VH-VL binders against p57417. Designs and how they scored, part 17

Target 1, 135 residues: p57417
Amino acid sequence: MNNLIDTIKKIENILYSLERILKQECHNLLKSKTSNEEILELIKRKKILFKKLIILSQDRLCLEKEYNIFPPYESNNKLNNYWKKIINTCLILRKLNLKNKIIMNKKFYLNQRFLELSSSYKKSVTYNLDGNLEI

## First folded at step 22 (VH-VL)

Design j1
Fold by OpenDDE, fold request of step 23:
Structure j1 (fold): chain C 135 residues (1-135), chain A 122 residues (1-122), chain B 110 residues (1-110)
Amino acid sequence: as target 1 above (135 residues)
Amino acid sequence: QITLKESGPTLVKPTQTLTLTCSFSGFSLSEYGVGVGWIRQPPGKALEWLALIFWDDDKYHTTSLKTRLTISKDTSKNQVVLTMTNMDPVDTATYYCAHEPWDSEGYYFDYWGQGTTVTVSS
Amino acid sequence: ELVLTQPPSVSAAPGQKVTISCSGSSSNIKNHYVSWYQQLPGTAPKLLIYDNKKRPSGIPDRFSGSKSGTSATLGITGLQTGDEADYYCGTWDSRLRAYVFGGGTELTVL
């Protein structure tokens, strides 16, 4: 069970990191002069975090089956508490991602830079009611 | 150009602790997404993954040796250190450190050190 | 015992094609990207294939990778004497939360 707990903790941490990055992205996008280089770096970091998140999600699913425990982990108070935080963070991430997408579209719509960066806003982090990760 | 080099004792007594250092260039562990892993290979046998550490200090260890292994990093020195306690002759192997890239979908090792041979004997 | 299973050896004549299989399970190959390594005698392993089928710079297109279900395959066409080596598959295992290697395959060029 410790492996599952550790995995969930790692997932939570990754989501917090994503939240920070999205906030930084938002801040940069709202600047009068947006640095393309900074935006690209943030996109890179998001991609990296998504990679880790996907792998961790696979770990979680595997361990859940092994231990026969599943979200929202009602039989385990510790896991349940972490899961609540994860869900709340995902809601925040969804809002931030949407906001940033809107700002990006308004600022760079139809230019070459927009076309290059638009793919970065296609992914979102959401856990459905079944505990499945949707990206 | 990415390069890695393993250093440490080549001869260890049984029950002693092995400390290996991986010194690298061409990348930094402050770089987002970067990782460094340790792999060993006993003479004439298959590769065995030991541990992995990431830029964010996230760590993984092989379960069979988890209680004996510690992986750490010193970003300022471009080094990763592996410690293995209670060495046994069965731990005789060539030990490799390797680079884990950020620009990929999965985990793998794209650059390897030349390896250092560690012999455990009385 | 091994999480990933490879044939212990394969052989073929120069110019021929060989395939090396890597069999895993739902905890590894099914949901994770597989990599392949070449190890020439007395040398460190070299990355051959990553992310199932991608080749690093410098790796010739004679080398190919594929994955289906819980198995992966390395293909080598136009076999050369210099291809004589040990080949390992590797991937992440979610049950173990570890990177795992296959047992290795010895390729002999006849």
Scores: ipSAE 0.859, ipTM 0.959, lowest interface PAE 0.4, mean pLDDT 92
Fold by ESMFold2, fold request of step 23:
Structure j1 (fold): chain C 135 residues (1-135), chain A 122 residues (1-122), chain B 110 residues (1-110)
Amino acid sequence: as target 1 above (135 residues)
Amino acid sequence: QITLKESGPTLVKPTQTLTLTCSFSGFSLSEYGVGVGWIRQPPGKALEWLALIFWDDDKYHTTSLKTRLTISKDTSKNQVVLTMTNMDPVDTATYYCAHEPWDSEGYYFDYWGQGTTVTVSS
Amino acid sequence: ELVLTQPPSVSAAPGQKVTISCSGSSSNIKNHYVSWYQQLPGTAPKLLIYDNKKRPSGIPDRFSGSKSGTSATLGITGLQTGDEADYYCGTWDSRLRAYVFGGGTELTVL
């Protein structure tokens, strides 16, 4: 049982770390200038945390079968409380991911307008993340 | 580029505590996703994984030795330390530290130290 | 007894093909990625295969890996005398929450 409790705690910690990453992603998407290195680092960190989460999820499933206990773990108060926190964090992550997707879609639309303007053989113009004209 | 080296006593007495240090270069435990593990090999026998520590201080220990093992890191010194209490002659082995990379789907050890042989004898 | 089972030894002639098996369970090989290590006499282990079938830089393509169900296989073609070594499979085990190695296979080139 202690191995399952520890596994659930580790899952919760990974989910909190993902929440911080998604919040940093939102911050970077709202800036007018974001370096490629910052973007790539956040992608790397999400990949790493998701790898650990997948492995921890396999650990959880194996231990649940071994102990014959399953979510929401009503027979164990500690496990049930950790599971509730996990579910709440998953809901937060879903909302953050949707928010970031919406911001990215807005930025793509503005970049498409840059492509259309640059095809005219006129002097090059460009737009930053806020859509402002730069030379 | 990545290198690891084990250091510590080569002879300990039964019941003593073994402390081994892994010193490394070419990577840092301040970098996201990196880990360092410890593996031992008794003379003429198979490899036995002992412990793993990640950049975020997340840790795992082999179940049979969990109460005897402590793994820790000193990121500023590029070191990982393994402590094993209550040594016994059956713990005589070559001890390796090894790098666990971030850029894969599974856990594995891509770079290994040369190993340090520890003999436990009264 | 053993979490991952390998044959104790295999042998083949130079130029031939050999396979080394690694048998496990649903808590390890089936649901996790397998790696393979070569240990030449008197040396530290060296990675040959990771993520079931990927080769790190510098490992020739005559070394191959595969996985099916609860079993993994290391293949070595064009066998050379320098391939004489011990070979270990390794993977994560979710029940033990630990990395596990197979018992090792001694390859002899005769």
Scores: ipSAE 0.818, ipTM 0.924, lowest interface PAE 0.5, mean pLDDT 88
Fold by ESMFold2, fold request of step 23:
Structure j1 (fold): chain C 135 residues (1-135), chain A 122 residues (1-122), chain B 110 residues (1-110)
Amino acid sequence: as target 1 above (135 residues)
Amino acid sequence: QITLKESGPTLVKPTQTLTLTCSFSGFSLSEYGVGVGWIRQPPGKALEWLALIFWDDDKYHTTSLKTRLTISKDTSKNQVVLTMTNMDPVDTATYYCAHEPWDSEGYYFDYWGQGTTVTVSS
Amino acid sequence: ELVLTQPPSVSAAPGQKVTISCSGSSSNIKNHYVSWYQQLPGTAPKLLIYDNKKRPSGIPDRFSGSKSGTSATLGITGLQTGDEADYYCGTWDSRLRAYVFGGGTELTVL
């Protein structure tokens, strides 16, 4: 049983680290100027934490089968309390991930509008030059 | 250029405590996702994994030796230390430390030290 | 305890192909990624294959890896006398919460 409790604690720690990274991502997305290196580092860290989470999830599933105990672990008060914290953190992560997706989409839309306006300005100049037979 | 080197005593008497140091270069345990493991190999026998420590101080130990093993890191010195208590002649082996990379789907060891042979005898 | 089973030895002539098997369970090979290591006589192990089938830089195409269910396979084509070594599979085991190696396979090129 102690191996399952330890595995659940490690899962909780990873989820907490993911929460911090998603909050940092949100902060960087709300800045007007964010370096590519900062964004790339956050992507790397999420990949690494998700790798550990996948492996820990396999550990949990295997140990659950071995001990014949399953979520929400109602027969073990300690495991049940950890599971409740995990579920709450997952809900927070879902909300943060959705928020960050919306911010990224807004920035992409504005960037596309600016690019289109810049292109249109240059075309109007060349269109005037076409009427004046210049290249 | 990732390199690792094991150091420590080569002869230990039964019941003594073994302390092995892994000194490495070409990476740091401040780097997100990396780890260092210890593996041993008794003469003429298979590889046996002992312990693993990650950048975030997360640790794993082989179950059969967990009460005898301690793994720790000193990131500023680029070192990982393995301590094994109550040594016995069956613990005679070559001890390796090895790098565990971050950029992969699974755990594995891509760079190994040359190993240090530890003999436990009276 | 050996949780991964490999044949103790295999042999083949130069230029031929060999396959080395590694048999495990759902707590290891089925749900985790397999790596293969070569150990030449008197040397430290060297990585050959990681993540089931990927080759690190410097490992030639004649080394290949695959996985199906609870079994993994190392393939070596175009055998050379320099391939004589012990070969180990390795992977994570979720029941033990530990990395595990197979018992090793001695390859002889005759």
Scores: ipSAE 0.817, ipTM 0.924, lowest interface PAE 0.5, mean pLDDT 87
Fold by OpenDDE, look of step 22:
Structure j1 (fold): chain C 135 residues (1-135), chain A 122 residues (1-122), chain B 110 residues (1-110)
Amino acid sequence: as target 1 above (135 residues)
Amino acid sequence: QITLKESGPTLVKPTQTLTLTCSFSGFSLSEYGVGVGWIRQPPGKALEWLALIFWDDDKYHTTSLKTRLTISKDTSKNQVVLTMTNMDPVDTATYYCAHEPWDSEGYYFDYWGQGTTVTVSS
Amino acid sequence: ELVLTQPPSVSAAPGQKVTISCSGSSSNIKNHYVSWYQQLPGTAPKLLIYDNKKRPSGIPDRFSGSKSGTSATLGITGLQTGDEADYYCGTWDSRLRAYVFGGGTELTVL
């Protein structure tokens, strides 16, 4: 059970990191002169975080099956508390992600220099069409 | 060019603590997504993964040795340190440190040190 | 108690094709990317394949990787004397939360 708890904590931390990155992305996208290089770097970092998140999610799923415990982890208060935080953060990430996509798309249509950025966003498979994070 | 080099004692007595240092160049653990792992290989035996540390100080250890292993990093020195307590002759092996890249889908080790042979004997 | 199972040895003549299997489970190969390593006698391991089928720079195309279900395979065509080595598969295991190697396969060129 400690392994699952540790995994969930790691997931939470990654989500917090993603939140920071998305906020930075939003800030950059709202600038009149958005730096493509800065945005690309943020996209890179997101990609790295997503990689780690995917692996952690697989760990979580495996351990859940092993321990026969599943979200929202009603039988374990500690896990349940972490899960609530995760869900809350996911909602925040969804809002931020949608906002950033809207801003980026607007800039893309106004300036073709954002073509590469747009391509990067389109390739992301972590968020579904509704902006929900798939973990 | 990425290079790694293991250093530490080559002879350890039983029950003593082994401390190995991985010194590397061509990358930094401050780089987003980078990791460094330790792998050992007893003479004539298979590779055995021991531990992994990431840029964000996230750490993993093999379960069988978790209580004996500690991995840490010194980003300013470009070093990763592995400590293993209560050494036994069965821990005699060549110890490798290796680079885990960020630009990939899975975890793996693309650059390896030459390895350092550690013998545990009274 | 190996998590990943490989044949202990394989052999073939120069110019021939060999395959090395790596058998795992749902906690590792099924859901994680597989890598392959070559270890020449007296040397450190070298990465051959990563992300199931990708080759690092400098690795010839006669080396190939594939994955299906809970198993992975390394293919070597045009076998050369210099290919005589030990080969290891590796991947992440979610149950153990660890990287795991196979038991290794000794390739002999006849």
Scores: ipSAE 0.871, ipTM 0.953, lowest interface PAE 0.4, mean pLDDT 93
Fold by OpenDDE, fold request of step 23:
Structure j1 (fold): chain C 135 residues (1-135), chain A 122 residues (1-122), chain B 110 residues (1-110)
Amino acid sequence: as target 1 above (135 residues)
Amino acid sequence: QITLKESGPTLVKPTQTLTLTCSFSGFSLSEYGVGVGWIRQPPGKALEWLALIFWDDDKYHTTSLKTRLTISKDTSKNQVVLTMTNMDPVDTATYYCAHEPWDSEGYYFDYWGQGTTVTVSS
Amino acid sequence: ELVLTQPPSVSAAPGQKVTISCSGSSSNIKNHYVSWYQQLPGTAPKLLIYDNKKRPSGIPDRFSGSKSGTSATLGITGLQTGDEADYYCGTWDSRLRAYVFGGGTELTVL
């Protein structure tokens, strides 16, 4: 059970990091002079965090099966509390990601750089009602 | 060019603590997504993963040795340190440190040190 | 017991094709990317394949990787004497929360 708790904590932390990055991305996108290099760096970081998140998600799923406990973890108060935070953060991330995409499209729709960035901007973080990560 | 080099004692007595240092160049553990792992190989045997540390100080250890292993990093020195307590002759092996890249979908090790042979003997 | 299972040895004549299997489970190969390593005698392992099928720079196209279900396969075509080595598969295991290697396969060129 400790492994699952640790995994959930790690997931939460990554989601918080993603939130920070998305906010920073939003801030940069709203600047009069947006740096493509800065945006690319943020996209890179997001990609890296998503990689880790995907792996952690697999860990979570495996451990849930092993321990026969599943979201929202009603039988475990600690896990349940973490899960609430995770769900809330995922909702925030989804909104932020959508917002940033809209801003990006407005700025770079006719720019070749947008085409390059678009492929890297496809990933989003969300959880469905069953607690499964959708990436 | 990424390079890694293992350093530490080559002879350890049983029950003593082994401390190995991985010194690397060509990358930094301040770089987003980067990790460094330790792998060992007993003579004539298979590779065995020991531990992994990431840029964000996230750490993983093999379960069988978790209580004995500690992995840490010194970003300023470009070093990763592995500590293994209560050494036993069965721990005799070549120890490798290796780079885990950020630009990938999965975890793997793309650059390896040459390894350092550690013998545990009285 | 190893989490990833490889045949202990394979052999073939020069110019032939060989395949090395890596068998895992739902906790590892099924959901994680597989890597392959070549270890020549007396040397450190070298990355051969990553992310199931990608080749690092410098690795010839004679080497190929594939994954299906809970198993991965390394293919070597046009076998050369220099290919004689130990080969290891590796991947993440979610149950153990650890990177795991196979038991290794000794490739002999006849």
Scores: ipSAE 0.888, ipTM 0.958, lowest interface PAE 0.4, mean pLDDT 92

Design j1
Fold by ESMFold2, fold request of step 23:
Structure j1 (fold): chain C 135 residues (1-135), chain A 122 residues (1-122), chain B 110 residues (1-110)
Amino acid sequence: as target 1 above (135 residues)
Amino acid sequence: QITLKESGPTLVKPTQTLTLTCSFSGFSLSEYGVGVGWIRQPPGKALEWLALIFWDDDKYHTTSLKTRLTISKDTSKNQVVLTMTNMDPVDTATYYCAHEPWDSEGYYFDYWGQGTTVTVSS
Amino acid sequence: ELVLTQPPSVSAAPGQKVTISCSGSSSNIKNHYVSWYQQLPGTAPKLLIYDNKKRPSGIPDRFSGSKSGTSATLGITGLQTGDEADYYCGTWDSRLRAYVFGGGTELTVL
């Protein structure tokens, strides 16, 4: 049972770290200038945290099956309390993610409009490599 | 570029505590997602994973030795330390430290130290 | 205790293909990514395959990995005498919350 409690606590820690990352993402999206380095670092950190969360989720599911106990863990007060914290953090993450998606969509629209308005001389040419450049 | 080196005593008496240091270069444990693990191999036997520590101080230990193992890091020194209490002759092995990379889907060890052989005898 | 089972030895002639199996369970191979390590005599292990089938830089494409269900396979084609080594599979196990290695397979090139 202590292995499941520890796993749930580690999941809570990852979700808290994701909350901090989403808040940092929101801050960077609202800045007039954003560096590629700052954006790429946030993408990297989200990928890393998501990797750990997927693995921890597998740990949780395996231990739940082994111990025959499942969310919201009503028969174990300690697990139930941690699970409630996880649910509350997930609600916060959903709100932050939606906010960041809205800001990103607004920024994309404005970038598109700037291209339309700044056309003093227009030539259809590709400035970047096609298909083999990863970011 | 990534290198790791194990250091510590090569001879330990039963009941003593073993302290091994992994000194590394080419990466830092301040970098998101990176980890360092410890693996041992008794003479002529299979690899046995012991412990893993991540950049965020998250830690795992093999179940059978959990009460005997402590893993810690000193990011400023580029070091990871493993301690193992109550040593027994069965713990005689080559001990490796290894790098766990961030850019992958699973956990694995891409760079290994050369290993240090620890003999436990009275 | 070993949770991943490998054959203790395999052999084949130079130029042939060999496969090395690694059998596990739902708590490890089925739901987690498998890696393979080569240990030449008297040396530290070296990564050969990660994330089930990916090769790190410098590993020739004669080495391949695959996974199906609770089993993983390392394939080696065009066998060379320099391939004589011990081979280990490894993966995460969610029940143990630990990394686990197979028992190792000794490859002999006759």
Scores: ipSAE 0.817, ipTM 0.925, lowest interface PAE 0.5, mean pLDDT 87

